# Ledger of designs, part 45: VH-VL binders against Small ribosomal subunit protein uS3 (rps3)

Target 1, 230 residues: Small ribosomal subunit protein uS3 (rps3), of Nanoarchaeum equitans (q74mz4)
Amino acid sequence: MASKVIRKFIQNAKLTVFSQEFIRLYLRGANVSKVIIRQTPIVNRVIIYSARPKMISEERKAHLAKLLELKFGLEKPVIEVLPIENPNLDAHVIAERLAMGIERNIRAYRRLAQRYLETIMNAGAIGAEIVIAGRLSGQRGKTWRFKAGNLRKTGTIGQFELDRAFNIAYLKPGVAGIHVTILKPDAEIPDIIEFKSPEEISIEEIEKIDKEIAEKMKKYLETYLLAKQM
Short names: E, the ipSAE of ESMFold2; O, the ipSAE of OpenDDE; V2, 0.75 times the mean of E and O plus 0.25 times the DockQ between their complexes.

## First folded at step 24 (VH-VL; framework fv_tezepelumab)

Design n2 (from f1 with heavy chain D66G; at its last read DockQ between E and O 0.90; V2 from the best seeds 0.85)
Fold by OpenDDE, fold request of step 25:
Parts: C-alpha cells; structure tokens; sequence
Structure n2 (fold): chain C 230 residues (1-230), chain A 122 residues (1-122), chain B 108 residues (1-108)
C-alpha cells in the first residue's frame, strides 16, 4: 500500500512538473513566472502567474485546458491567471524576455544581457548572473557569463535563496540556452566571512582594532610578498 | 565624463617594486571588470591583468604572473597594480582600462586612461 | 598561446577604403575587438564583438569576422584615421586577453 501511494505521489509530481513546463512553453511570450497546479476532488485548478496576464486570452485558456486534459489527464482544469508583483526580479520572466530578445536580434546578446542585469539590480537584487550558452557568434557554441552584485552560489544561499530559471532562444543557426540567477533582496544571508588577500588588507584599519594583530599582519604580508616573488 | 586616471609611474631599478593606481570617475566602478594594459616604447599593446568587478577573481599575463598583483577598492573607485621584481622588459606605459558592463568573459576595453610611464633601468 | 597576426602597415589614399586584417586560428568563432591608437594617445575602442560600434565612433568604421580572418574596414579614409590599429580577443583556454601586433594605417 505504501508503495502504491509513493508511486502515485511520484507520478503526480512528475506530471506536475511536465505540465508546468508545457504550460510555460505553450504560453511563451506571456512571461510566466510561476505555475501552480492544485488538484482537488471537486476541481483541478491551474494558477498561472504572469508578467503579461493580458496576453493569456480566454481562448488561450480554454485551449490550454483542453490540452492539459488530453496530454496530462487533468480533468476539466480551471485556469486562473494572476499578475506578479515584480517582474524585473523574476528569473523566469527575465530569462524569457532575454531569450525572445536574442531571437529578435542575435547580435544584441551582450547588450541585452547587460540591460537585463541592470534591470534586475535596479529592482533591488543583491546579485544576479546571466549565462548564455550557444551559437551566437561564429560556428562554435560558446558560453557568455554576465555577473552583477554579490552572488553567492554556495551553502544555504545556493540551495534555497536563489531564484533560478532556464530558457531557450530559438535561433536561425540553432538554439541558445539562457540561465538566469537572481539573489533577491529579501534573501536571508548568513553572516559571511570575507577573505581578503593580504595585500588588500589595510594595516591601518587593523591597527585601530588591535596593534598586535597589525604587527603580525605586517610580517605576514612581507612573507607573502617574498613568497610571491619566488 | 567617464574617466580613468593612472598614477604611480616612475623610474625604478631592476628588482625594485612600484605601485600603480587608477582612479575611476563618471561611472559605477563596481559594475565593471578592470584591466591593466601596457605598451612598451614603440611596441604594441600587451594585456597585463584583470580583476573582476567584485575583486573575486584575478588573471594575469604569463609575463607578469607571480610578480604583479592587481587589486581594487570599489568604495574608493580605485584600481591598483603592485609590481614587484621589476625587469627592464616591464618598461612601458601602463594603461588602466574598463571592461564591459557585467561581463566576465569575451571582454573588450571601452574606456582607457591616458597611461602612466614606468621605466625600469639600471 | 593564442596568436593574432596583423600586417605591419596598410596604406590608402584619402577617400578610399582601408581594410586591416587580423588573422587567428578559427578567429571567426571569437569576438574580435578593434582599437585605434593615435600617436601619444591612449587606445580607443572602435569596433567590438566583431561588428558592433560604439555610438561615438563614425559609421565609416565597421568590422567583420569569418574563418581565420577578422577585418576592420574604414570607409572613406581620412587623414585623421592615421593611427595604429589593434585587434584583440579573449582566449578562453588561457584566460588571457590577446592583442594583435598592430597595424599602422597611413592615409596618403
């Protein structure tokens, strides 16, 4: 019995994920942020959060509902579309916008990435990263990285606090993958110890705190510099 | 309005050290990777070092690796280059240059300082 | 290390089109950037990402890149275009920024 329940749960989870991805693809251009599927004995609800809810017409909703029934067995789903509060701080929205932007003009990939990072940062993000991988220049696929702010990918922040999204730009020569990572301003960041290079450390500042430590640091710096020359 | 101003150049003997500084103004310094590029008299441009916008990563040309250290202070809009164990071949005009906005790869240099001359001679 | 090869000099008559080449192994797969340097001055970015141009650079300056050769094209050459021109790429294998040897453009 437990096995059956677990299997059903896993199956439902998989279906949910696939349905979500399907919805995102179907509604591409509507800047879908989040998709929630709630199944109750009475009604199946699909809640779609979008930065452009007006692009999701009643006709599209109806059609989507039918597709969800046919493809995923979601019986008579009721589709609700809700706006999002801050599209400029949403990784999925940004990824889609960037992807579509690059589709319109492949050559503008750098400019677009820069612009959207500015947008993200101006929206109050602590940090953000955009990675584009594909064939944008030349015959060989390459990876472009853009970073802004303070983005920490390790530890608790990396696991729970980062908003991550992936989208694909469909281009004439091929496809490009777009990864967007945003550290939102409300993220709880634990106290982080910043390690500075010895040469980046102000001895004067240390002297204000502890003279003994400052002296040790001076000696260490001397040794460090000597070692670096070797 | 956007400007980079190098300082700290001079004449030094081989084996000595020199520290160059670059003051940035007119743009948000912390958003850009910063570079040092040098040019020996009558020669071409040679990239020296880069430091990422947050100072977390640094890369050096093989010719200066182990001898030069690039640092930055975003609070002061300052880029520095500590040059140790200087050699005659290090004689050059040293330029401070700005990389692309938020870019960490495939970069170019869109803003340059006027450079500071470093002469290493006995 | 990645090597960029430029001709030492190019000469054109006023009003004619100058073409400065930058050779590199599969350079067409790289982003090539170009700089102009006049005597006693710092370099100025004139073309980036193969074909993009800063807004303050005249439209006479254009770039192309394919195969093993990138080209900076200066249409309607003027005396003021006399300078050294450098191509540059970022080498992902070594994490180095690489310049060409430079090309002296003469407009006579």
Amino acid sequence: as target 1 above (230 residues)
Amino acid sequence: QMQLVESGGGVVQPGRSLRLSCAASGFTFSKYGMHWVRQAPGKGLEWVAVIWYDGEEKYYADSVKGRFTITRDNSKNTLNLQMNSLRAEDTAVYYCARGPLYDVDHGYFDIWGQGTMVTVSS
Amino acid sequence: SYVLTQPPSVSVAPGQTARITCGGNNIGDEEVHWYQQKPGQAPVLVVYDNYERPSWIPERFSGSNSGNTATLTISRGEAGDEADYYCQVWDSSSYHYVFGGGTKLTVL
Scores: ipSAE 0.873, ipTM 0.948, lowest interface PAE 0.5, mean pLDDT 91
Fold by ESMFold2, fold request of step 25:
Structure n2 (fold): chain C 230 residues (1-230), chain A 122 residues (1-122), chain B 108 residues (1-108)
Amino acid sequence: as target 1 above (230 residues)
Amino acid sequence: QMQLVESGGGVVQPGRSLRLSCAASGFTFSKYGMHWVRQAPGKGLEWVAVIWYDGEEKYYADSVKGRFTITRDNSKNTLNLQMNSLRAEDTAVYYCARGPLYDVDHGYFDIWGQGTMVTVSS
Amino acid sequence: SYVLTQPPSVSVAPGQTARITCGGNNIGDEEVHWYQQKPGQAPVLVVYDNYERPSWIPERFSGSNSGNTATLTISRGEAGDEADYYCQVWDSSSYHYVFGGGTKLTVL
């Protein structure tokens, strides 16, 4: 019984991901970022965030709603389209733009990746990575990695949002996969008690304010004490 | 004007050490992987070492691995090569070279310094 | 380790086209880069990614790459083109950057 419930949740999550990816493919060119599907007893809301919401006409919404019902069995879908705040910091938008740019000129793959990385960093990213995998110049599939800034994990309290996306460039010899990772600053950071030294930090006092911060500070203190021994 | 200027070359005995430096100007140093490439007198080019834009990854030719250490200081726009246990075979002009923007793997060298001569002889 | 083979020398008459080859196993699958080096000078990048030219390099320089041979082509050869030319690739299996042995171009 419990196993069936768990497998049903996993299956529903996979179907949701497939329908989200179908929406991105159907609306390709509209720079779709986040797609949220909310299932309620009355309606199934499909919320589409786009950098080019005007590209998603009422006719296209209606057609998409019909396809979602027919292909994915999503009953009574209601399509809502919202703008996004900063498309140059959105991994889905960048991945789509890069994929479509490579489709127009396969020889420009390096220049485009470099240009989009520059765009991401100028928009305020802490770090970013673009990975292109496929056959771009020869018969053998190859991988190109472009990196900027700092994307490495830290043991300190996080103030950053990690945004990841995948897209496909459809080329005559085959396909090329595009992975975009953007590390963004969080717009809001919890208040933190001022500390003079790591050894002087009181975890119990931090727990009075924020339990998440207290757990992060415990990790920091343990790491600091281990490093001090060395 | 983009420029790389090497320094620190000279004549040393086998088994001794030497430190090369490369000063970069005219571009954002921290966006590029940096390389050392050497050329023995009358011979071809040989890649020596690379360091990633952030200094976190380093790779060496087999001929120098364990003896040479590449480092960088992005705050001073400098690249360094510490050469220990020098051998006669290390005698060469050493060039500082810039890799492609953001590309951490595939590389061509679009900016080169004029080189600094290292001679390892008794 | 990956090996690139170049002829030691190539001669061309002034005004004619020079072709300098770079041989390697399946080099057509690699991004080949070309450098010009005049006596007493540092190398200069003339072609990258097989066939791309830096904006400061004359259109007379071009590249091609297929099968086991990459080729640097210099049309309307002139005395100023006399130099050593090197091809180069990145070998992903060893994470090494590999140069060919070099080709001396002579313009008669």
Scores: ipSAE 0.813, ipTM 0.932, lowest interface PAE 0.6, mean pLDDT 85
ESMFold2, look of step 24: ipSAE 0.788; ipTM 0.916
ESMFold2 (binder alone), look of step 24: mean pLDDT 93; pTM 0.955
OpenDDE, look of step 24: ipSAE 0.853; ipTM 0.936
ESMFold2, fold request of step 25: ipSAE 0.808, 0.808; ipTM 0.929, 0.929
ESMFold2 (binder alone), fold request of step 25: mean pLDDT 94, 93, 93; pTM 0.955, 0.955, 0.955
OpenDDE, fold request of step 25: ipSAE 0.871, 0.873; ipTM 0.949, 0.948
ESMFold2, last read: ipSAE 0.794, 0.804, 0.800; ipTM 0.920, 0.926, 0.925
ESMFold2 (binder alone), last read: mean pLDDT 94, 94, 94; pTM 0.956, 0.955, 0.955
OpenDDE, last read: ipSAE 0.873, 0.873, 0.873; ipTM 0.948, 0.948, 0.948

Design n3 (from f1 with light chain Y51S; at its last fold request DockQ between E and O 0.46; V2 from the best seeds 0.74)
Fold by OpenDDE, fold request of step 25:
Structure n3 (fold): chain C 230 residues (1-230), chain A 122 residues (1-122), chain B 108 residues (1-108)
Amino acid sequence: as target 1 above (230 residues)
Amino acid sequence: QMQLVESGGGVVQPGRSLRLSCAASGFTFSKYGMHWVRQAPGKGLEWVAVIWYDGEEKYYADSVKDRFTITRDNSKNTLNLQMNSLRAEDTAVYYCARGPLYDVDHGYFDIWGQGTMVTVSS
Amino acid sequence: SYVLTQPPSVSVAPGQTARITCGGNNIGDEEVHWYQQKPGQAPVLVVYDNSERPSWIPERFSGSNSGNTATLTISRGEAGDEADYYCQVWDSSSYHYVFGGGTKLTVL
């Protein structure tokens, strides 16, 4: 049986997550990137990072504060809105923009996905992925995948270094889920394996590291060159 | 300005091998999945193979699976098709075709090469 | 394997509307793409995602898709529209790209 303390901790964690999601939903259209809730004995602070901070008026802040108190028990929260530096590298911002774009024109889902991937990549991302799942065409729900650059989803990088976001497009035929994943340029990627053509590989350098691998590579190169001549 | 140019076609005997190449220009090659599509004389279009933009995934038509190998070199803007164990039914014009930008599923072919003729005959 | 069925030929008079059909099981749930191929030339994409047109394709070309039939419509048919037309889908079950058998359009 989990201790009362653990239960309380889990409950608080859940409340935090739900509050964050609620804030994002409430402020949909304001391109909310990140929400931080800091609870102190003196003051509860809600810090909202947004690509469109001007869309979050004082009235909206006040109303949001009341809702947070009512729904989540956050006592007299002070809401602060801060800008973000790189909205084009923010998965939440992109997901929201894409969702809203598709809502305006459902037929443009492909073009929009392509455009936003271009935006992400032009902003300096190492890689990115957009997945749209839902009813965009026909009666059956489908999944569309768009990928750009180098995206590693597995390993330590996949767990901690990827910016991930989910948003929902509300459409006439139904709903579509939008997943955005961005590998940012400042991500510490262990050993980007660049696949070199066999011709570009220095066998001498490999010999310094592993003689067995070097021998295998020599044989491979010979085979490769023979195949190339054919 | 955007173009694909196939090469490597010719006449070969059954059981032999042939390597086709496609040179891409006028667009960022590494952003697109690339395809081979063939057309037998007087017949319709038949998809042959696809390779993803990063070369990580490849898919083949059942008719060519285990005989053909699709590869790409993004540094050289080149698509290749290694055809082994060629059969008479492989006789066709082979087209290089570009898939949609960043798309790995549900794709179409928006740019086509002029094609290269492969004839397999005794 | 997913199969697309097209009529072997369609004929229209100049200025009339040509309709080329592509049949497939629940094809209305798929994205259908259309290609034009003139003799001795490579195919050209004319419609994608059921009803979208590349910017270089005239508005006379349109597409629709519902139920078991996709349709390519060519309004105000011209002699230059005479060609073979192919429909195409991507089959998610097999990861194959599938073409129809093609339709020869005659404008006379």
Scores: ipSAE 0.870, ipTM 0.945, lowest interface PAE 0.5, mean pLDDT 91
Fold by ESMFold2, fold request of step 25:
Structure n3 (fold): chain C 230 residues (1-230), chain A 122 residues (1-122), chain B 108 residues (1-108)
Amino acid sequence: as target 1 above (230 residues)
Amino acid sequence: QMQLVESGGGVVQPGRSLRLSCAASGFTFSKYGMHWVRQAPGKGLEWVAVIWYDGEEKYYADSVKDRFTITRDNSKNTLNLQMNSLRAEDTAVYYCARGPLYDVDHGYFDIWGQGTMVTVSS
Amino acid sequence: SYVLTQPPSVSVAPGQTARITCGGNNIGDEEVHWYQQKPGQAPVLVVYDNSERPSWIPERFSGSNSGNTATLTISRGEAGDEADYYCQVWDSSSYHYVFGGGTKLTVL
């Protein structure tokens, strides 16, 4: 009994991970950061964070939703695409850019890794690591490790965010795996006094001023409510 | 205007100790692994030791292991080599050398100092 | 540790192409780096990662690496190229950096 419950849990987790990886592959080039799949009794929300959300057109969303339902059994998928704040601090974005850069010029792997590490550190990371593993110059698979800053400070200075991602460079002799790890400080927003939550904002009062703004605020509230579950 | 300048070489008797320093300027020292490489008179290059950019890992050639200690001080942009129990075969010009940006393993040496001479005799 | 073998000397006529070899078991799987050292001077990196050249090094210096042999090629040899040349790899199994014995290039 217990083994059956555990086996069902493992299978559900594999389906979720497999669907997320399929979505990343299908949308390759759109700099997809994270993919969140939330199941509700009515719909399955597929929330896709991207540094290039405009590359994910309504046609591509519709086609992706169809594939997720037909091939992965994800009932009634609803796809929402949201922007990300700091692409240069996003491990998934960096890993994809590096992978695609190596595919275009395999000889540039070292220069590209160094450049992306510099970009990460200039964007405010406390520490970062890029690991490339594969056959880049010879017959034998090898590992290249590039490190900056301090990844050993987790839990010492207080709250940190550790962002990890994996991507693949598809090369003619084979593949190269790319691991990106970024340790970043918690983001601090400017001092903002929240007198009202978005749910308390009256759309009717804003419509009295400007209908265009009211429409934008309605969309914001819808997005906020959807994102609140994350 | 990137530069490495070694100092601390001299003549010393076998069994004695000597400390070498390397001062770095013109680049961000803490982004690079640093090395010592030596060359006996009339002989080829021999790698001696490496220390990672953050000082957490150190590796040594078998010929000097347990006698030499590589250290760095990123606040002073300095690399050091403590050489204990010196032998005649340690007689060489000692160079400090810079490894590649961010790379902690694979290494080529793109910047070298002019070297400091260590003579172990008498 | 890993052993790199270089010829002790190589001669080239002015204007001709010099080739300096660096032998090692399966060296084609390694990243080979090359240094030029003139008498009384520190080494200077001339080729890294088998075939990449620092921006300040003339294009006459090039490198290749396959099988058991890496080669430094110096086209249009000139008197200023007379020096000792060393190949170098990183040996991941020992975490050692290994130099070849050096090759003296003479331009006659």
Scores: ipSAE 0.806, ipTM 0.927, lowest interface PAE 0.6, mean pLDDT 85
ESMFold2, look of step 24: ipSAE 0.766; ipTM 0.910
ESMFold2 (binder alone), look of step 24: mean pLDDT 93; pTM 0.955
OpenDDE, look of step 24: ipSAE 0.849; ipTM 0.933
ESMFold2, fold request of step 25: ipSAE 0.801, 0.783; ipTM 0.926, 0.915
ESMFold2 (binder alone), fold request of step 25: mean pLDDT 93, 94, 94; pTM 0.954, 0.955, 0.957
OpenDDE, fold request of step 25: ipSAE 0.869, 0.869; ipTM 0.946, 0.946

